# Ledger of designs, part 34: miniprotein binders against q9bqp7

Target 1, 240 residues: q9bqp7
Amino acid sequence: VPQNWFPIFNPERSDKPNASDPSVPLKIPLQRNVIPSVTRVLQQTMTKQQVFLLERWKQRMILELGEDGFKEYTSNVFLQGKRFHEALESILSPQETLKERDENLLKSGYIESVQHILKDVSGVRALESAVQHETLNYIGLLDCVAEYQGKLCVIDWKTSEKPKPFIQSTFDNPLQVVAYMGAMNHDTNYSFQVQCGLIVVAYKDGSPAHPHFMDAELCSQYWTKWLLRLEEYTEKKKNQ

## First folded at step 4 (miniprotein)

Design Ka12 (also named Lb9)
Fold by ESMFold2-Fast, scan of step 4:
Structure Ka12 (fold): chain B 240 residues (1-240), chain A 82 residues (1-82)
Amino acid sequence: as target 1 above (240 residues)
Amino acid sequence: SKIVVYVIIEAPSPEELEEIVKRIEELAREHGGRVVWVEIEGNRAFIVLELPTEELAEKFAEEVRRLLEELGLRVEVLVERE
């Protein structure tokens, strides 16, 4: 894919608030089709280094927990992440729908971890919403689009048991964020322009979440890398 | 072609590791490279970097070893061609 033919930002869109923008956060349902998702593209184009590091982590965990223990651990991590996303969607919606019982359960750890980040989040425009890049033919389901410290961002919520104080510790998360951003900026279901990203890594023990803010320049740099991953995916698909 | 450098360091605390990783990232940028991935596991950090040439990668590796040696910490540095 030629990088200069497919810009991340749409020159026909403004990043300023528009009076005609919807006051209720958008929640467009995910269209399942043969069109690849962002996560599938990234999973099928992992680098040799990424494969090496993931295998090393897996072997370490199996050594400590056993194979059955590792399966239980990964299942629990998945469920905790799912509950965390559901809680955040409820909290950020104009009308809170989370039951008190479930809310109290989710206050342990991860939700506590993100409290200081949530205080800086406002102007929510989309929650758990589908995006599609009509020209590049990929889809995704983004977590949130909102203003963080006054800047409109695609926000991605992550849970982790290990500290992630550097953006490079978040694996392909920056690529995931910019892929959603580029899709949204060129998706006819949305009218606004997003130029910034935010990856929030929440911790189970309630220690303060790490926010990784991505300005427009950084987003453009990661967008170039995302286009290369998408091109690699498309080539692999043709040759199978 | 890319030159990949793997750096494994151990320090008494996660805070100390974060400080050292920032220094290593700065050194990488000075040599035209970048940090691709950082994983912190307890008192150990695993860093993967990309450098533009083998010469710059080896010079960077020597500077990293020197930095950790001066701090009295153990480090493993591996330079590989992709």
Scores: ipSAE 0.013, ipTM 0.488, lowest interface PAE 7.8, mean pLDDT 81
ESMFold2-Fast, scan of step 7: ipSAE 0.013; ipTM 0.515

Design Ka13
Fold by ESMFold2-Fast, scan of step 4:
Structure Ka13 (fold): chain B 240 residues (1-240), chain A 82 residues (1-82)
Amino acid sequence: as target 1 above (240 residues)
Amino acid sequence: SKIVVYVIIEAPSPEELEEIVKRIEELAREHGGRVVLVEIEGNRAFIVLELPTEELAEKFAEEVRRLLEELGLRVEVLVERE
């Protein structure tokens, strides 16, 4: 796949808000079909280094917790992440009744962790919304599209038990963000252009979340890497 | 093909690791390389880097070893051709 044939940004789109844009954030449901998801592509094309670190971590956790303890632990981590995303969707939604219902979620450590980031978030355009790249044939479910410090971003909310102060600590998260960005920019269900990304890593103890802002240049660099991962995935499917 | 360098560091505190990782990233940039992956776990950091040539990777590895040994920290540096 030649990189120049599939640009991340759509030259026919503007990032300026239109009066006709809906006041309520878009929430297009994700429908599973034969088209691969961003997370599937990334999971099936992990680097040797990523596989090694994941296996080493699993081995240590199973040794400490046992098989059943490890399953319970990973299930709890997954549930914490799900609850965090649900809380953020509630907080960022313009629906007053939903915000009032979930006021107790504002006291959670993860939500306290992101308070300083949320103060800089406005102009929400999409929440928990499906994207599809019509030409490259992949799908995804993005967390949020909103302005962060005045710049329209694809925002991905992450929970972590370990500190992630460097963007390189977030593994494939930058690839996930740009994959969603490229899909949205070429998806007919959306009319705007997004050129920036933001990965927010929240901590359970309420310590300040780490924001990893990705400008247009950095997004273009990660887009090139995402295209390589997508090509690798496609080649593996042909040879199986 | 690219050359991969693995750096494993143990420091007295997690806070020191963030500053050390930044210094290693700067050193890699000076040798035409980049940090691919960083995992911080307690007082340990695992860093994966790529360098453009084996010669630059070996020079980088030696400079990393010297830097961390001068700081009195435990370090392991491995250079592999990928």
Scores: ipSAE 0.016, ipTM 0.574, lowest interface PAE 6.3, mean pLDDT 83

Design Ka14
Fold by ESMFold2-Fast, scan of step 4:
Structure Ka14 (fold): chain B 240 residues (1-240), chain A 82 residues (1-82)
Amino acid sequence: as target 1 above (240 residues)
Amino acid sequence: SKIVVYVIIEAPSPEELEEIVKRIEELAREHGGRVVDVDIEGNRAFIVLELPTEELAEKFAEEVRRLLEELGLRVEVLVERE
């Protein structure tokens, strides 16, 4: 159990749309700060098992591709992920909030992969938007907040190339989602409550994406684990 | 030319695990190797070792597997070229 427990949900907030809520999705820019980001905290508190598995994966890939091939592969994975997120932001934004859509971004197998998920997504409230937990002092940049099958969710879009996924980002995805959720629920820039999460894994070959829905109870369970990681980060920084 | 050996042990109790880790460290030294890292999480131990040759690494791995099997414990040993 974490020593400094704090609730993920804000009892003063509702998941219902408020008349004062903007009709266009929020996009608050992430500003550089001394306050740690969700990704920084997770990277600095990886378990020995996660580090061990990541190093084994890295060595296996280098043996298969060579050092230069490995660098090219990881660079391409990063670029493909970035383009996928840009395409999704374009698709989910009203046309009046986006000037142009890059046709090449919309043609990827990853976009084909998520089509069946997108049919169930509506009521977009935030896209590529910064969140800050004012009490626990961490920041993040979330992908999307929207209704999935009628439930308001923090949605995290992931890319995967079967059979060799990027292992490190897979392990902490639920923690990332609940960290953003808790921050948004206590960030004065937002007025609504999010209680559910959704991790969508899209495939390069266009195979149907896998949605991993997280209900309020599951989010609460992962929130406790996130608080432990945040506590570990704070202790490491204190002793550094 | 450096060979890395990964050992993952699962034991019923943390106390038993501590003794087993020491024996594995000793076996590594007997084969001209060294322990790079040891992490104990509850009932599991994660050990990373370096051995000078593939032949010595495989011999070491086989002796570790035999030791853990004799003790009736769960073990995974992986040998990889660096």
Scores: ipSAE 0.006, ipTM 0.148, lowest interface PAE 11.1, mean pLDDT 79

Design Ka15
Fold by ESMFold2-Fast, scan of step 4:
Formats: sequence, C-alpha cells, structure tokens
Structure Ka15 (fold): chain B 240 residues (1-240), chain A 82 residues (1-82)
Amino acid sequence: as target 1 above (240 residues)
Amino acid sequence: SKIVVYVIIEAPSPEELEEIVKRIEELAREHGGRVVDVYIEGNRAFIVLELPTEELAEKFAEEVRRLLEELGLRVEVLVERE
C-alpha cells in the first residue's frame, strides 16, 4: 500500500452534467513548471524490464534504418500522432472554424480506423485540456473527456503501425488514463466526476480500432499502481 | 545466480503471437527454465525468461532462433547474466 494513498474518485462530484457546466468543451493550456507531469513520472519510474526492452527496440530500429532513418521514423510517428489528435479535436469540437482544417488530415487511415468508435462518442466536455491534482501535486494534458456508450470517460487516442509499434505506447497507458482521471476529479477547474477510461488504438491501414474500456473497478486497481509509481518518483527525486 | 533471457518476436498479427509464446514457454521448461513475464505490444511479443545455467540458456536461445527463422518471423534473443 502506498504511503500517500488517496482516493481516485471525489465523493462531492457527480458524473452527470450540471447547468453550470460550459456548453463548449474545456481546453485549459498546460503550463510548464516544477510540478511533475504524468509522462515524466512514468518515464522516470520505468521498470528495469521496460528500460531494457525500450533500449533493445531502439538498437534494432537503428540497425534496420540507420541513425538518420531512426530519427526520421520517430519524428514521423510523432507527427502522425500529433495530426491524428488534431483531426480528432476538430471532429469532436462544436466550433465550425476547427472543421475547416486540412481535409487530407481528416481522411487518414487512422481516422477511418476510429469511425466506429466515434459513432459511440457524445457529450464532449474537455479536449486537449490540462489537469492538476492539487493534493498529490502532479499535472497532465488529457486528450478527451466524453461519453462513450453512455458512460463519461477519459479517452486516450493512440496510433499503431503494426510492424513497428512503440513499446511505450501500451505499457503505461492505463496508468496515464487513471492519473488524468484522478487529477481531473480533484481539479477546481472542473466540476464533474469521471469514473471510466477508454484507450483507443487506431491503425494506419484503416483496420478497425481496438477500444480498451476501463470500468470504475479497473480504474481503481490501476490507480493504486499509479500511486506507487508517484511514490517511487517522489522518493527517487529526494535521493537525487 | 540465474540467467535471464529476453525474446523479442514480430509477427503479422497479434493472434499468431499467443501460439508462439506457448511454444517458447514449453521449450523453456524442456531446458529447466520458466517464463517470468510476457508483454504483447501490437505485433510484438517481449518474453522474459529465467534459465538455470548459461549453457542451457544458450542452447534454448539457439533453438528459439531456429524455430522462428523456420516460421519466417523476426526474432531477437538476448542472454544476460543476473
């Protein structure tokens, strides 16, 4: 059990929308500061196995593509992910100006991949929005908060190129989702409660995306693991 | 001390990985070893195994390489001393 155990859900909040909730999805900018981000905590507390596998994947890719090829590959994967997120934000935003963005971006294989998931998404409350856990002192930038099949979820959009997927893309994804959820549930900039998570893995070839739904019980289980990683990060930082 | 072996496999589909992982687990047991953990990421499987001696670990590694080469699949096998 973590020394600084704290509940993921806020008993003072409901997952139903209130009249006070904004009609436009929230988009709070992420401020760079000394408070650690979810991604930094996870990167600084990787297991020895994760570090080894990441290093071997990198060496294998460099062997296959060369140093410059590897740099180009990783830059392209990053750019593809960024454009996929931009396209999803445009599709899910109620603002007309965002829907005027590049048509080729909206017709990518990744967007085709998620069409069946998007049909079940409604009631968008936040897009590309910053969260902060005021008590546990960490920050994050979540992709989306919306109803999926009638349940309010923190939704994390992922891209995958099947022959060469990022090793880190799935290992810590559940922890990332629950970290954002716990932060949002205790962030004064938000008024609602999120109890579910959804990780959507989209494919470049347009194959149907795989949704990984996380109910409240599963979120609570991963929350305990996230608290252990956060505790490990805090201890490691004290000893640096 | 134990010898740790890391096996990295690439296959055309995730479904094929399940059968291959089972075969590798059986092969490890035949060499006095065991699977410590398995991580599946898209079309890749990452398997961590323990074997009792360096000799058995190298023999196991060579048989794994042969198996996947015959299947026409990419594999990387690394032997580390704990």
Scores: ipSAE 0.007, ipTM 0.184, lowest interface PAE 8.7, mean pLDDT 79

Design Ka16
Fold by ESMFold2-Fast, scan of step 4:
Structure Ka16 (fold): chain B 240 residues (1-240), chain A 82 residues (1-82)
Amino acid sequence: as target 1 above (240 residues)
Amino acid sequence: SKIVVYVIIEAPSPEELEEIVKRIEELAREHGGRVVDVWIEGNRAFIVLELPTEELAEKFAEEVRRLLEELGLRVEVLVERE
């Protein structure tokens, strides 16, 4: 149990859907501070098992590709992910003129993979937007807040080269989503409440993406685990 | 086509996991296979292997189950054709 428990949902905010109004999705810029990011907290509090698996993966890849080949591989994976997120932001933003975009950017295997998910996404409220938890003192940059099948969700887009239900550090993806959710629900830059999460794993070969929906109960369970990771981070920083 | 085998272990320590993976790699090599990936989900470790034939995959699955159960580990082994 975390020593300093704090609720994920804000009792002062409505979880009722608003009337459908045309609005520009929020895009609050991330300001760099001494305040830790969600990704930094998770990276610094990996379990011994996660550290072992990551180190083993690195060693095997370096053995197979060489040090330069490994750097090129990881750089390419990063670039593919960045391109995927840019394409999704363009597709979901009503302010973008699609005729001005490179047609090839929108035809990747990853974009093909998510087409069936995108058909169920509407009412976009935020894209590539910064969140800050004022009480718990952490920040993050969320991918998307939109309705998925009628439910307002924090949506996190992931890429995978292989159709697997589990990947290295997959345990941390739900923590990332609820951390963003809790921050947004208590961030004065936002006025709405989100109670659901969605992790979408897109595949390079264009095979159908796998959606992992998180209802309010599941989000609350992962929120407790996130609070424990945040507490571990704070203690480690204090003991440095 | 290659046969994929999943070895799923409940809550091993990092030291135990390292030793277990090493033993599984040795056993897989004896059956013409290899460890392709290792990851975790919650408190479970997943070890993914590729073996050249269904017959070798089934033999490996039976032997790895025996090996890990004799070590006192709770294990599931799944064989999947690609």
Scores: ipSAE 0.000, ipTM 0.339, lowest interface PAE 11.7, mean pLDDT 80

Design Ka17
Fold by ESMFold2-Fast, scan of step 4:
Structure Ka17 (fold): chain B 240 residues (1-240), chain A 82 residues (1-82)
Amino acid sequence: as target 1 above (240 residues)
Amino acid sequence: SKIVVYVIIEAPSPEELEEIVKRIEELAREHGGRVVDVEIDGNRAFIVLELPTEELAEKFAEEVRRLLEELGLRVEVLVERE
């Protein structure tokens, strides 16, 4: 049970469109400050199992590729992920509708992978936008807030080499999504409520992406786990 | 109420790791525990163990660190809470 419990949803907010809602997606810049980011909290509070498995995977890769080969591999994975996010932001931005789309972005295997999911995405409200939880004191940069199959979701785009058909295979990704959701629901820069999440795992070979939809109940369950990770982070910070 | 313990050992050669793993298995049994999984990847060993209580897991972890310190080898012992 978290000692600093706070609700994920804001009872004063609605997920219904309002006349006061922006006509263009919000893109609030992330400001550097001493408040921890969602990714830093998660990285600093990895379970012992996660640390062990990561170190073992790293050792196996270094034995297979060599140290230089491993560095090249990780750099390529990072660059591909960055390009995928940039392509999605461009595709989903209404401001880019009249601009000629880069043919290279559209012919990526990752973009082919997500086509069947993108056709169900509409009503984009935020893209690459900063969130801050003023009460719980954390910040984050979310990928997208849009309607997926008619439900307003925090959407997180992921790339993977291995199939991830189960949500459990996505590790901390559900925690990341609900952390952004809780922050946005209590951030004065936003006026709407998000109650659902979506993790989309895209594949380089164009194989159909796996969507992991999180309803309000599942989001509430992961929110409790996120609060525990946040408390662990605060406790570790105090012991330094 | 079983506690999982993760051990990562680095040695100059894989041959040394096999004997160390056996000693760690014996030490786990002395503390009422057991080895769940072992993987030797080059000059590193990755061991997963179960101990019956948190007290026994901490005692086991201390003995493992002590053993590897006496051998002059690098070790990381991680005790999983909850």
Scores: ipSAE 0.580, ipTM 0.897, lowest interface PAE 1.4, mean pLDDT 86

Design Ka18
Fold by OpenDDE base, second read of step 5:
Structure Ka18 (fold): chain B 240 residues (1-240), chain A 82 residues (1-82)
Amino acid sequence: as target 1 above (240 residues)
Amino acid sequence: SKIVVYVIIEAPSPEELEEIVKRIEELAREHGGRVVDVEIYGNRAFIVLELPTEELAEKFAEEVRRLLEELGLRVEVLVERE
């Protein structure tokens, strides 16, 4: 049980979008501060098994590709992910704010992969927007807040070369999503709250993306796990 | 509950790694454990072991660290409760 329990949902906020919600998605810039990011917390609190498996994977890849080849591979994966997020931001942004769509960004297998998910996405409230949890003292940059199949969600877009048909295959991504939810729900920059999460795994080959929907109950379960990770991180930092 | 121990070893040669892996396997048996998995990539070995208790796992981990340090080898030993 977390020592510092904090609710994921804010009872003072309405679940209903206010009619005054701006038609333009929020994009709050991430301020680099002493405050840890969600990603940093998760990375620093990986299980020993996760650390072992990651290092083993890395060594296997280096053996197969060489050191320079592996560096190139990792750089390409990062670049592809970045381009995918940029393309999604462009797609989900209102047409009036669309800078010249780089048509080249839209011509990717990942974009093809998510087309069927995008059909069910509407009511975009935030894109690439910073969230801060003042009480729990963490920050994050969320990909998207939108309605998926009529439910307001924090949406996290992931790229994968391998199928991830189960949410369990997404590792710490559910924790990331609920961390963003909890932060947003208590961030004064946002007037609304979210009760659902969505992880979308896009594939390079254009095969249909896997949506992993997280209802309020599942989000609450992962929130407890997130709080434990955050406490672990905080304890580790005090001992350094 | 069974305890899983992860060991990562770096040695100057693959041949030396094989000998070290055998020695670690023997040491695990002496502590009532067993090797579950071994993967070798170049000069690095990745060993997964199972020990019957936390106390035995910690003793095993200490012995592995001592052994490999005496050999001048890099080792990471991670003890995880299931």
Scores: ipSAE 0.507, ipTM 0.871, lowest interface PAE 0.7, mean pLDDT 90
Fold by ESMFold2-Fast, scan of step 4:
Structure Ka18 (fold): chain B 240 residues (1-240), chain A 82 residues (1-82)
Amino acid sequence: as target 1 above (240 residues)
Amino acid sequence: SKIVVYVIIEAPSPEELEEIVKRIEELAREHGGRVVDVEIYGNRAFIVLELPTEELAEKFAEEVRRLLEELGLRVEVLVERE
């Protein structure tokens, strides 16, 4: 158990819609701050297994592609991910103005991959929106908060070169989702409660995306692990 | 229960890596452990090992670091704690 345990859910909040809820999805801009981001905390506290596996993968790829080829490959993967997120924000936005701006984004294999998941997504409440945990002192930028099969979820969209049929194969993604959830549940800019998470892994060839649904119990389990990572980050920062 | 140790070695040739891997396997056995996986990519070897206790894993890690230091080669040894 972490030394400074804090609850993921806020007893003052409900996941049910009310009259004070915004009619347009929230999009609070992320401003650079000395407060660490979720992605920085996770990057700075990778497990030894994660470090080893990442170095092994990098070396294998560099041998196959050369250093310049590897740099181009990683740059292209990053760009494809960015375009996928832009397309999803456009599709889920009620104004649909972004959808008109770039029709090519809407025709990618990644978008075909997520079609069966999108049909189950409704009631969008936040898109590309900043969250801050005022007590635990971390920030993040979440992709989406919406109902998936009738349950309000923090939804994280991922692209992958390899199939990810198990949640364990997505590594820190569950920690990222619950970190955003805990921050949002305690952020004064939001009024609702999120108790579920969804990691959606999309594929470039259009093969069906893998949804990894996280119920409240599973979210609570990963929340404890996130608190340990945050504690490790704080201790490492103090010793630098 | 078991402690996992990750070893990354850089050497000038694959032949040298094969000999070093054998010596590391012998050191693991001497400390009650075993090699789980070995992958070699060019001049680098990636080794996964299991040791029975944290004390034996740390002793093993130190012996591996000494072995590679004596050979004048680069090594990273990562002990995954309980």
Scores: ipSAE 0.622, ipTM 0.904, lowest interface PAE 0.9, mean pLDDT 86

Design Ka19
Fold by ESMFold2-Fast, scan of step 4:
Structure Ka19 (fold): chain B 240 residues (1-240), chain A 82 residues (1-82)
Amino acid sequence: as target 1 above (240 residues)
Amino acid sequence: SKIVVYVIIEAPSPEELEEIVKRIEELAREHGGRVVDVEIWGNRAFIVLELPTEELAEKFAEEVRRLLEELGLRVEVLVERE
């Protein structure tokens, strides 16, 4: 169990809409990098199993593509993901405009993949917005906070070339979602409570995206695992 | 609970890797374990095994490292509890 346990949900907050809530989605810029980000903590505390699987995948790709080909491949995957996120932000916020329209054409397969999920998304509260946990001292940039099938969720959009029909196949993604959730629930820039998560894995070929819904109980379970990763990160940094 | 062991082997050829993998499968059985997954890619083999106890997993890991040392080949063995 983590030594420094802290609750994911804020008992002083409600999940009910407030009349004072902004009518436009929040988009708070990420301003400080001296405090560790969620992605940094997760990258620096990968389990031995995760390191083994990542190294195995990396070596296979390098053998197939060469070192330069592997770098080009990973750069292309990153670019496709960035364009997918830009398109989703534009779709979910009518006030957001993509600067280069033809980028949507490059991502058409991923956008087709998520169409059935987007039909169930409404009540957008935040898009590409910074969160900070002042007590636990970490920051993050979440993709989206919106209602999915009537439940307020932290939503994380992922692209994948391989099928991910089980939540276990998404590795640290549940930890990332709950880390953002816990930060938002304790961040003074936000007034609402989020208790659910959603990981959406979109496919390049337009195959239907896999939604991985996380209820409050599942979020609490992954939150404990996130606290252990954060503790490991803090201990490693202290011993440097 | 079962103990998971990861073995990464490098050898000059896939044929040599196949022979070594079979020997590792035999060692696992001798220690009450089994191979869960094997992938051979170029000159490397990636093996996932399950052992019944941490003591048997550690003994198995030592035997694997000894085997590869005798063959003059590189090996990495990681023992994790599941």
Scores: ipSAE 0.015, ipTM 0.441, lowest interface PAE 6.3, mean pLDDT 81

Design Ka2
Fold by ESMFold2-Fast, scan of step 4:
Structure Ka2 (fold): chain B 240 residues (1-240), chain A 82 residues (1-82)
Amino acid sequence: as target 1 above (240 residues)
Amino acid sequence: SKIFVYVIIEAPSPEELEEIVKRIEELAREHGGRVVDVEIEGNRAFIVLELPTEELAEKFAEEVRRLLEELGLRVEVLVERE
């Protein structure tokens, strides 16, 4: 169990729609700071299973594509992910003219893949927005906060070449989501409570995206695991 | 509750790896464990094992490291609780 436990939810905040919430989605810029990001913490504290699976995947890919081919492949995967996030921000933004143009320019299988999820998304409150946990001293940049099927969620958009029908196949993604949630719930730039998460895995061929909904209980379970990763990161940094 | 051990071995040939995998399977059984998965990818073998306790997993891991050191081969042994 983590030695320095802290609650994910803020008892001073409501999970109900609030009239004080802004009419346009928040987009707080990420400030340059020495405070570690969620992605940095997770990258520096990969599980033994993750290290093993990553090494096996790299070996397979290098055998198939060669060293240069592997480098090009990984670069292309990163670029496609970036474009997918930019398209989603545009689609969910209230700026209709720019949204329509971007949809024509960036029409892809990934966007087709998420259409059935997007129809259940409403009440967007934050897009590509910075969060900071003032007590636990970490920062992050979350993709989206919106209602999914009536529940306010931190939503994380992922691209994948292989089907991810089970949440366990998404590795650290649940930890990333709850880390953002805990930060937002204790960040003075935000006034609302988020108790649910959603990981959406989109596919390049337009196959229907897999939504992984995380209720409050599941979020609490992953929060404990995130606190352990944060503790491991802090300890590792002190010993370097 | 289960203790998983991940083993990565590098050898000059895939055939040599098959013999080493069999020896590792036997070592796991001697420690009350079992092999969960084995993949040979070119000159490397990737082995997943399950052990009943952390103590037995650490003892097994050390015996695997000694075996591969004796054979003059590269090995990485990672112990994790899942």
Scores: ipSAE 0.585, ipTM 0.913, lowest interface PAE 0.9, mean pLDDT 86

Design Ka20
Fold by ESMFold2-Fast, scan of step 4:
Structure Ka20 (fold): chain B 240 residues (1-240), chain A 82 residues (1-82)
Amino acid sequence: as target 1 above (240 residues)
Amino acid sequence: SKIVVYVIIEAPSPEELEEIVKRIEELAREHGGRVVDVEIEGDRAFIVLELPTEELAEKFAEEVRRLLEELGLRVEVLVERE
């Protein structure tokens, strides 16, 4: 597949809100089928450097914690991320009763970490919602689509125990964001255009989260890299 | 089967990295190997090399460690079988 034939942005769509846009954020459930997810594509096409770093990290952690300790640690990291996403969905939901019910979850260090980011988030259009690229045949589940500092963004919430002040240190997260963006822009279940991305890395100790804003130009650059990963995935499946 | 060597260094600048890579390429060539890839991830640079035998890879790794230590760079060198 020639990469230049599949643009990330849809010229038929506007980035301006209109009367037909839903007043309640969309939440389309993800349906499992043979179409690959963004996460699957990225996991199956990791670079040698990424594989090396992951293996090095695993070895170090197993030496420190033991095999059972490492398993518990990774399970806890996953659970923390899940709870963080649930809390954010509650906070960003327009339904006041849901926010009130989850009040105890709003006191975590991760939620404290993102307070300054949340002050700049408004106009939520989608939460925990499925996207599908109809032509490129991949699916995903995005965290949030909302205005950040006045710009409509695909927002991806991340938790980390170590500081991530540079976007490069977030690995494939930029690819994940643009993959969701390209899918949403070409998914008939959505009517708006998204041209920006935001990766927010929250910290357990409550220290200020690092926002990594991706403008249209940066999104286009990562989109080209995502298309290469998707092609690599397709070729690997064809040769199995 | 081939032997892969990973050289991990703190990348001080693109210019300095370019000079280091050239020196490492020369050392690899002297040991019958080659540089496969150079990648920057965060504050680190990864140099991936291919060597023909385990013995030559170990000799090469030792010389690379000495070179980078003498340059005052924080370095890690790993030798793995493919």
Scores: ipSAE 0.005, ipTM 0.232, lowest interface PAE 10.8, mean pLDDT 78

